# Ledger of designs, part 42: VH-VL binders against q96il0

Target 1, 167 residues: q96il0
Amino acid sequence: APERGAERRDTAPSGVSRFCPPRKSCHDWIGPPDKYSNLRPVHFYIPENESPLEQKLRKLRQETQEWNQQFWANQNLTFSKEKEEFIHSRLKTKGLGLRTESGQKATLNAEEMADFYKEFLSKNFQKHMYYNRDWYKRNFAITFFMGKVALERIWNKLKQKQKKRSN

## First folded at step 1 (VH-VL)

Design p5h (framework fv_pabinafusp)
Fold by ESMFold2-Fast, scan of step 1:
Structure p5h (fold): chain C 167 residues (1-167), chain A 122 residues (1-122), chain B 112 residues (1-112)
Amino acid sequence: as target 1 above (167 residues)
Amino acid sequence: EVQLVQSGAEVKKPGESLKISCKGSGYSFSTYDLGWVRQMPGKGLEWMGYIYPGDSETTYSEKFKVQVTISADKSISTAYLQWSSLKASDTAMYYCARLYGESDYSFYFDYWGQGTLVTVSS
Amino acid sequence: DIVMTQTPLSLSVTPGQPASISCRSSQSLLHSYGDTYLHWYLQKPGQSPQLLIYEVSNRFSGVPDRFSGSGSGTDFTLKISRVEAEDVGVYYCMQALETPWTFGQGTKVEIK
């Protein structure tokens, strides 16, 4: 059966570690930024001998990633829509059309856009506060299970080491 | 400037051991994988394997797993290709080359050493 | 193993004329993540190989714009729009989709 073209990790010039998931010895890989959320997805490799605890950790990480992707995709969509509505409303108030004489989309200066950003942040303050709370809770849970997986692996290695010393 | 400098030409007899080297400079040696490629006289290129010097993790072409050992010493920015017992069929030019990719999944050789000619004859 | 087949095996070109080299893989080189792991190298006489094109169509740093790569799936092409004397050598395609990574047998480009 054809193997995909890597089974190791390496480091890019930027210092970012890379892994190839299709091989037995690879675990994860990082994809390009999502069009809507602008976040890089992590694609998780499922090893043949995954423990129940490792599976629980992987599913928790996958669920957290999906939740994070959905949140930012929705926020970016909301931001874009409200920004467009704000610009159109302000241009209408000024008696200006939606496009310039050159045919390009009409825009507002930085001072005028500052009003939109203040309103958007104020309107979404509670939502972002809840996002941050949930983000920390999810990361705490992931760290907790990462610790459990690490202890399981250490215990298994020590158990194996003791058997070899006895033989 | 990225450079890979390989050890000099070797003339050996069948059954002898050999270890050739490839020293990297001008970049962070431990952060790039390094591969080995064989070219038999008058023939094309054959990938042998690669090593990640950061933790000495290796990957071999199945054809070469039993024939050679790849290793690295990151403290002196040097990778090695080693034979325990040479055969006449090992006569070839051996290149080391740095592995790079634009994505987590892509691997290609961006910079190459000058090559080490190994001649095995009785 | 993936087998890489190049055509022609040898090509003689008048300076300034275009050259085209084909590379075919025994199976698709398209990764499930959308990238295609097909690369082109040039080995000039008495020298080490050097990278020309990576991932089908991207020119490596310092490679002249007269070199271009194209293709998809199993069929790939390297084109030189106007061959110069320094372009003489053996051209190799390589797949890095699955191990063992394999090279084509090479195409020798000579000047008439």
Scores: ipSAE 0.000, ipTM 0.467, lowest interface PAE 16.8, mean pLDDT 80

Design p5i (framework fv_pabinafusp)
Fold by ESMFold2-Fast, scan of step 1:
Structure p5i (fold): chain C 167 residues (1-167), chain A 120 residues (1-120), chain B 112 residues (1-112)
Amino acid sequence: as target 1 above (167 residues)
Amino acid sequence: EVQLVQSGAEVKKPGESLKISCKGSGYSFSTYDLGWVRQMPGKGLEWMGYIYPGDSETTYSEKFKVQVTISADKSISTAYLQWSSLKASDTAMYYCAREFDSGYYHMDVWGQGTLVTVSS
Amino acid sequence: DIVMTQTPLSLSVTPGQPASISCRSSQSLLHSYGDTYLHWYLQKPGQSPQLLIYEVSNRFSGVPDRFSGSGSGTDFTLKISRVEAEDVGVYYCMQALETPWTFGQGTKVEIK
């Protein structure tokens, strides 16, 4: 249940919705945590003079973020669903109702829940290993393109200095 | 399960006041904006405004700013749409919808609608 | 206010055939952060609207892959690759770049 604290413009009215990035901002904007993935999205600023290489880097970062968001949204949803099913199944096996005398959801103790966590981790071990492998591959690619963009910017600065000296 | 449940249909005469409700459940009510949309009989959708229940901040379409008041009570996870004096032209289906943020402001969960009929 | 214009206003489609709906905005929906605040909704007969596509091309959870959104700036398209009976209803585009949020007039999709 996150509050929209830092991303919210509480004091000063804005010409843009208070939870959107500022209209005239020249920087990346970091949003509130996504409900499903619990990860903060980054909205990337696109400069007017973006080079093809800078565009490739930005698109790679955007695609990686979307991939990462989708993975964790799916994992969190699966975890919550399977946890609820496990609790329901165990309560039924014990002959217990789904609700306590006070109307609250019935729950299992830590020892009983340990069985679920062990099974969930075991079941998802390969999936998480592949996620980690892809995560490293994606970050390597991003770092590589960041290096290329940095070199391009250095080269452009050198060209600019040469023109100034020639004039 | 995330859902929005609206109050029942209303039949009113011109000049009467009315307050309809939209109750959220299955999510943190105060962390999402809640919008109101009007659909006149046989017509399309018109956005009226939204409220952020966390601090009761509202934003209205200029067309509706004078006609209606949007409010919310976060302690009971309920938003309201209110008229001080109804007109026959207010006859419409009124929907509430949760405005999903992350900067996009799309409406991901909708109430079932409240039909308001205003006739003499 | 930003004006949203949809074409066509009505469309009769043979089951299994594709359908295409266009949406045009009176000004660019691209924000300086690169996001485009255009969304598509479907209202089935007697039901509330439901979100289909958000930010031009992202399918909402549970939306079949036969639905796809595309476009940029002021011109956007919703495509259904193979129309099914359950796809009957009125489709609306909406912009959320500037208040007031505004909808297109709607496109009614029917089966022949």
Scores: ipSAE 0.000, ipTM 0.462, lowest interface PAE 16.8, mean pLDDT 80

Design p5j (framework fv_pabinafusp)
Fold by ESMFold2-Fast, scan of step 1:
Structure p5j (fold): chain C 167 residues (1-167), chain A 124 residues (1-124), chain B 112 residues (1-112)
Amino acid sequence: as target 1 above (167 residues)
Amino acid sequence: EVQLVQSGAEVKKPGESLKISCKGSGYSFSTYDLGWVRQMPGKGLEWMGYIYPGDSETTYSEKFKVQVTISADKSISTAYLQWSSLKASDTAMYYCARQPIVGATDEYNWFDPWGQGTLVTVSS
Amino acid sequence: DIVMTQTPLSLSVTPGQPASISCRSSQSLLHSYGDTYLHWYLQKPGQSPQLLIYEVSNRFSGVPDRFSGSGSGTDFTLKISRVEAEDVGVYYCMQALETPWTFGQGTKVEIK
């Protein structure tokens, strides 16, 4: 069994632990979910001969990840706080206590909670829309630089082949 | 064919213990995660936890950590969900299903297949 | 935990007419590598849930082409172009970006 917080064993075909999708050039790894954002962070591998272009791509990806982590940590905190307040207010309206017969926090059924979720999403619609806009802009930039890095790597391979061939 | 077959319906009293089963067939049982999902009468789906039968690693949803125990016997391709002391609030349909792999992998990230469900009724 | 919210909660449809179900997540389901881990399930009366659409828009094996999924980020839609009697049941969206795995509250589709 893996230790607490460690990556769980890969299942099915390989039997080898995995930190990223099985893309041939991936050298990154994925950590455990962040306590606040609930998103798994990507830890970026820094190659020995990182080019300025590769560094710019890595910085963009790291900055985008930090931006994402902060956004969702804040959103999740807001959601949790407002959800608890909503549940407390509804239970008080019903004349019910804050705890169930089993001693757990009292909750509302899915139909009752739907009003809260609908209001929360509606209230935060513009915020999420701006997030999505910025997320797409960031991913466009990342994709663009990934393409530039790929072209640079192809060029470097051709340069190496040319020098070897001349020898 | 890949399928999961669950044990039959149970009618119990509060305080009684119970162990229900889920038998996999048509695939390598030890290499896939097996999850448990609860559906209270007239309500939606709640993930409870899972087991990796290859080494019996288990993970539980926070809500279910103290309520249930998940186990498996890979020699007979069977997973179990167990209560030491049932409560009326445990009345629900319980499904087993092959579950999404934790983390970002290109392997299955959905629930498929699902067992037929085990109805557990706990009444005084 | 990621919260999944569906609208409407119930939908009555005349056979042959279209149906549309919305699903919204409390946070983006887009993974940093470009995949979006949003799936749709159908639970027919008295049956187990069955996978309909995976990763937003891909129909699972054997699922009729009248079912289609779309969306991005936090907003997703399941459409049925022509509802048939066998499409009756409760539809659930689900996120598989991170544990705990969470489902929407369900949308009951019934025939008028």
Scores: ipSAE 0.000, ipTM 0.453, lowest interface PAE 15.6, mean pLDDT 79

Design x1 (framework fv_cixutumumab)
Fold by ESMFold2-Fast, scan of step 1:
Structure x1 (fold): chain C 167 residues (1-167), chain A 119 residues (1-119), chain B 108 residues (1-108)
Amino acid sequence: as target 1 above (167 residues)
Amino acid sequence: EVQLVQSGAEVKKPGSSVKVSCKASGGTFSSYAISWVRQAPGQGLEWMGGIIPIFGTANYAQKFQGRVTITADKSTSTAYMELSSLRSEDTAVYYCARGSDYEGSYDYWGKGTTVTVSS
Amino acid sequence: SSELTQDPAVSVALGQTVRITCQGDSLRSYYATWYQQKPGQAPILVIYGKNNRPSGIPDRFSGSSSGNTASLTITGAQAEDEADYYCNSRDSSGNHVVFGGGTKLTVL
């Protein structure tokens, strides 16, 4: 099947999905779910008067989105691929076909799948631990810059009020 | 440590059968596939078939269907490969290898059993 | 014919980088696994999945995969890397294992 073809092997789509917000849009644009990661990408709106600090925050958020998309795309494809290999191998060893008489995809019972799930979770434990570490690190950085941007905006509003009062 | 210990070298006449054994240690025998892979002198690796001991049924490469039988004895943690109707072309080193069904990878290999078929 | 094809031989200078390739339609669905075999010895697993190394395999060995092609890269080849390298994967049905023809690596 086509779903098991080249697309299953292409495990690291990078960058934001290709979509174009309407010309009059002044908001972040949310795209459709990514085929591999199952996460919705965000196209960030770029203001004409974006400060260097705002630009740094936006680029950090974009880079974090790409990293997150790549991680989950790879994880989902690895899980799906290994699960299918496990099921096919076990069904063939038992002399069973890959589909039921009704044409539905054949599956193993919970007891038979337990060894696969335990092994998959165990061998991916370190990978998930590093993902969580990096995810918190990235979110702390984003929160820090969001705070700096908020302070910059407050300061700029105070300056504007002072100028209007002095006139 | 997982180890696969194979039976000794065999010299056979054409038309006879050979049965090679592979004893596993390390307690992982029953839940992993044990596969048989052969290598003729100066040639590449060729997969013959495998068995998952907990199920007791085997899967064979099409080329060997009808000539090869793979079995497992869980009580002795031993897998067997029997090849019948031997030809001179069956002269090879026969390896047993432990595979992960969810990856298809062979993480442990026996040292190989040399089978020579000659008249 | 084999379902997985490898070039029969490749050479690399000591300390340089070499890439060994494996091609086949099943690689679109399944990752290749790589083995090293030295004369008179059983194969040793060096890469499994896309790019996982078993304990004890030097980090100069890495794997990659794109479309119908899988590659084993040795960065900074050593004399002891001289060996035959085999890829394997599942066939298109997922039922059988198939090996590539092997690549003989010579370190000059």
Scores: ipSAE 0.000, ipTM 0.437, lowest interface PAE 21.6, mean pLDDT 78

Design x1a (framework fv_cixutumumab)
Fold by ESMFold2-Fast, scan of step 1:
Structure x1a (fold): chain C 167 residues (1-167), chain A 120 residues (1-120), chain B 108 residues (1-108)
Amino acid sequence: as target 1 above (167 residues)
Amino acid sequence: EVQLVQSGAEVKKPGSSVKVSCKASGGTFSSYAISWVRQAPGQGLEWMGGIIPIFGTANYAQKFQGRVTITADKSTSTAYMELSSLRSEDTAVYYCAREDSGYYTGMDVWGKGTTVTVSS
Amino acid sequence: SSELTQDPAVSVALGQTVRITCQGDSLRSYYATWYQQKPGQAPILVIYGKNNRPSGIPDRFSGSSSGNTASLTITGAQAEDEADYYCNSRDSSGNHVVFGGGTKLTVL
């Protein structure tokens, strides 16, 4: 299996019911999808010689992940709740029960659900705009600090090469 | 620059309805959210609901659902808030306020407020 | 109950620093905005998007947030800063605006 210290991501091992990444791993580990957000959590590797700049980048990435997880968990729960409320309200208006004769949940057709989707998107326009703008700002900041870290690493390699020649 | 101009004070009887207007002058109207916020005497600010005129659909705080209707007329750049089944507890100053749909924004422009008094 | 909690009153001596706090779970997902309201006047936006000031708001006003808490700091309070201060944010759904109960600032 290709394993190098430069690799940052790996998938959770198959056949393991509880996810537990190795403590001395040189890689970021990706967990199974969260029940509420549907996003995979990333466990970030901490280098032994982490610079202050590398620490700042890692913490920014961790904070962004937590913000993103919170947003999508809340969005998915709100969508599910409002969808059920809409279906129940429309079925009540029609004088229909919430369950079919087979015991399955009663549903609305695609045309009726289109009304819900249009209303949901309209109601959430500002919320989604806030999310998108913050998402871009956070990714810009992450990219900027990734560039700084890359330059720091290049400079440190050059310094080491020069030191070896000077000795 | 944008200014929000609200309609004048109202005195209403319990059980009646009141409709307050908020006219935007100078600048963009349709893509901004217009919120309605009230404040009872000596009390805090309470959000009632808002509308983004371009979509025409309003969002309401749960407390006011069924009693409040927020609408907008894009041709006159005017938002409206109608509150029905008035009670003495609805006596308050009613504000309209503009909020950009973008992140990192707040209600940057406020109307001066409309005093609504509900008395018998 | 309110989803955003503020201390009802706080005092500060002229020229000193005061910190007003706003607490609620929605602040983990959405930044707080801060408003100043003087008697008989409409609110004025003083801080948005964590720590941005609109044009005309003095440098002494700043914002911060950590976890479920947002703070408004006034460094070197002036007499004209005496007012009610409100935080607002979104509820957990993101669809509704929620205001804190407000904090009355007295400048001694």
Scores: ipSAE 0.000, ipTM 0.454, lowest interface PAE 18.1, mean pLDDT 78

Design x1b (framework fv_cixutumumab)
Fold by ESMFold2-Fast, scan of step 1:
Structure x1b (fold): chain C 167 residues (1-167), chain A 120 residues (1-120), chain B 108 residues (1-108)
Amino acid sequence: as target 1 above (167 residues)
Amino acid sequence: EVQLVQSGAEVKKPGSSVKVSCKASGGTFSSYAISWVRQAPGQGLEWMGGIIPIFGTANYAQKFQGRVTITADKSTSTAYMELSSLRSEDTAVYYCARDSYESGTPFDYWGKGTTVTVSS
Amino acid sequence: SSELTQDPAVSVALGQTVRITCQGDSLRSYYATWYQQKPGQAPILVIYGKNNRPSGIPDRFSGSSSGNTASLTITGAQAEDEADYYCNSRDSSGNHVVFGGGTKLTVL
């Protein structure tokens, strides 16, 4: 069943499926951690007068978040699955059951688990390296578009100010 | 067990739209992206776009932006690809594929393909 | 022009080694993934990452990468290896997937 979870400190009135009322100053809302990726999603506020450039920036940020969430969801699931399989196979080799007499999950000692962690890290090193490369590329793109949006707003403000000048 | 089941063949007139479905199983919808890839007769593979169902946001190849819409229905574990303003050069086999959406983007499972023919 | 370039055709004699190449600037940042497609069938994943094989893919298939070039090598080609081979990877921005034009392998 749905639980009444821990309350999050957030100034935005909107939830995961709602936007801030136009009446109030609104900000992006941060959700609870995804059960697979363990990352907190950001629900982006859409301004009333969003420009095409602002829309491109927002969509880029949304796409980057989804890419990031998917990467870590896959990574965490793979880790958990392979860890369970490793423990299972080792216990079977020793002729041991999957649970202790008290009903707790049977575990391997630290030395045995170190072999699994070493193998997992080695196997996934390249994947994590390319993830970092993609992450930097996406952040540079987002920063660039943020700069373009800022310049557009400055230029519009300057143009508006010039238009109001007395002869 | 992972399986992607696509809708049947379609014959469409120029200027119309087509919507192809891809029903996923084996936990695909909660942990992976779904990509759409097409192949015109005698031609190569062309990525159209993908969606991460858990978030519902789609990403499109530049060539198809404005004409393609990719959606997902989490309740039925079904992804959809709708292509509008059809032209004769849109005649192709359309595949859905499971995508880890990681660097290198391995598509580890593919649907059997849906043939779409655009003719007058 | 294509973001990833493959030669359209290559041939190899039974039991010999063949190398299929995929070239593009994005390969300096991302590994290529390789697919095999036979007539009337959907593609199947053959190699992903630098040199990883899915379960069921024979060990005669291997991958390599250097600079802007990725290669699929088949050591001791068999008749059933005759197919079209496609590489894919990410574009230079890292945001989109792009396929090479495909290479038709003929086993003589």
Scores: ipSAE 0.000, ipTM 0.453, lowest interface PAE 17.5, mean pLDDT 78

Design x1c (framework fv_cixutumumab)
Fold by ESMFold2-Fast, scan of step 1:
Structure x1c (fold): chain C 167 residues (1-167), chain A 120 residues (1-120), chain B 108 residues (1-108)
Amino acid sequence: as target 1 above (167 residues)
Amino acid sequence: EVQLVQSGAEVKKPGSSVKVSCKASGGTFSSYAISWVRQAPGQGLEWMGGIIPIFGTANYAQKFQGRVTITADKSTSTAYMELSSLRSEDTAVYYCARGEYSDSWGFDPWGKGTTVTVSS
Amino acid sequence: SSELTQDPAVSVALGQTVRITCQGDSLRSYYATWYQQKPGQAPILVIYGKNNRPSGIPDRFSGSSSGNTASLTITGAQAEDEADYYCNSRDSSGNHVVFGGGTKLTVL
């Protein structure tokens, strides 16, 4: 098992700060998978003349990405921790050690693990339901702001054409 | 809009430790990094470290590794910076600031600062 | 070294243009952000992400970047622009934040 204190104390937060794109990119940048969430972060391109609406949209998309990464990192960590606790508890109940004769990590069979999986899914059902609700809410907000940005760009094009024709 | 409210001024003796708080209100606490930046009297800004509250993991400037600990309590939307083994050179105003750990974003907003004086 | 270097002081006449520079090897890879600090106050973000202004920052402030140098330009300096200006960026590893030493701007 890795040393939890060393990982937490010495490691940059969730790996995002280790995956910074070159600033001269004119495209969104995709990083490697986060070690906790297994999701690939996206670093969004900042245009030279970013409008306040474009900034709001970018920040909303970045916040949504961080929220999504947090959810899955926490879910994966909770799953791993509870799985380990379940296995240790069952092995102790059986009077078995945590390691086999060969020094390998002791495991439970599929039938025994089925009880853990059923319990984990059952008690996390409401959490996943709320995740889906928040996911839809966030995507609705993103779509709404994308619409606003699109309208702003249309207005800017109309203003530019009007100015050129009136000059 | 997010506001950062810092704890009050502290006077500490050399060799002690200080813990400064930074409470976020009016926005999403967990979605952004909280950084700590200090400024000694008449000197420039010095980044100490930061934390992303949702992960609880902190990143520290080399100069402060081993002496600074940055933590966050999501339930109270509060970040903390604890600096140990205080010296007279640690006399400074300590700011918390919200930022993304991306190179593309700045720190905004900033707390008003907490004055820490280390004297015997 | 990931240190960012600024000139300690610069002066500009009222209504004229001034350029404050920040130099460091990490600026080849990462944009500088710029902060204004007036006596007794916390810093205020004035430029981020190459040349973006936060809401409420006047149009006279602009940013530029080329090679190992980032610049903050104030076109038509006003009396209220008199302040200390700090650049900040990431170090060469991308893991840490570094501030420049600051430039004191005097408006004559």
Scores: ipSAE 0.000, ipTM 0.497, lowest interface PAE 14.7, mean pLDDT 78

Design x1d (framework fv_cixutumumab)
Fold by ESMFold2-Fast, scan of step 1:
Structure x1d (fold): chain C 167 residues (1-167), chain A 120 residues (1-120), chain B 108 residues (1-108)
Amino acid sequence: as target 1 above (167 residues)
Amino acid sequence: EVQLVQSGAEVKKPGSSVKVSCKASGGTFSSYAISWVRQAPGQGLEWMGGIIPIFGTANYAQKFQGRVTITADKSTSTAYMELSSLRSEDTAVYYCARSTDYGEYSFDYWGKGTTVTVSS
Amino acid sequence: SSELTQDPAVSVALGQTVRITCQGDSLRSYYATWYQQKPGQAPILVIYGKNNRPSGIPDRFSGSSSGNTASLTITGAQAEDEADYYCNSRDSSGNHVVFGGGTKLTVL
């Protein structure tokens, strides 16, 4: 007799951590935030009877997730790199070293950093506009394919109903 | 199964333009990106740009911005690359390549290449 | 956008292990893909998404990445592995593709 709590948990053969879904999972799984993008990845469930159209939708969602994560990882790294370069450039212009007398990293005050933030935002304006455009295009495509999958499922139900009636 | 069939070799004069075609067969043309990659004699691979037919927009490498135009015709499953203001250094083999189903820039299928020679 | 740097040539003895490297700042953000090209032929994809192999690529090919460096490892090199190897990745903007200069592998 099956007992509540007598579940045999089945995980990936590599002995993965709890952050990886069990191999018998029947739903999408959300992972921890990525180190660089700060976005949580979604691990998609693959049904045994996945149609070609359902596979196309899933892969489009996976591709969009990868694109989105890569954009934000790049943006975060670019921001950090340019911030460091700006600080070093300004300290050099003032004739100051990169370290304080106590050996700590030298920094700029909030007023000086405001110049960097204004420059960074202005410089990246077009890049962010292209990101937003592509983000909307990708979400429109995903919505369109979700609609096609829904129609396929409706037609399958109608076909099954007619087969029952005729057989 | 999946094939990318490119147009034949071209010989062009400096200052002219060339248009190379890439016809996709056996696959889902609209679901993938098509890129153009060239290789000058004895040199490495150089990405020129690509198009994602489902989104209808092309993206170009900075070096070729303003000289290259990439288009796609969904009805014929054909991508095109037009390069203008040709110079001798544009002599190269031009490949079309398809991005993988998951990612945009992992090229899983390649055309055989089209040789373009620019000479006086 | 950072260039991707590869050594122009490397050699390996038949049956030995060789590692081909690709270096660039964009590799901190994006995985490298690897291609094999033989003279007069189009490239073929050998590794994508850090360490995934397309169907038909032998298991002696593997990929790895650490910091700004991606590596293609061939464990137990065969004579038919003699070719040029290219890495590619996205540039720092994520919008453009960049290729490494290529590495010519000679199997001795």
Scores: ipSAE 0.000, ipTM 0.465, lowest interface PAE 14.9, mean pLDDT 78

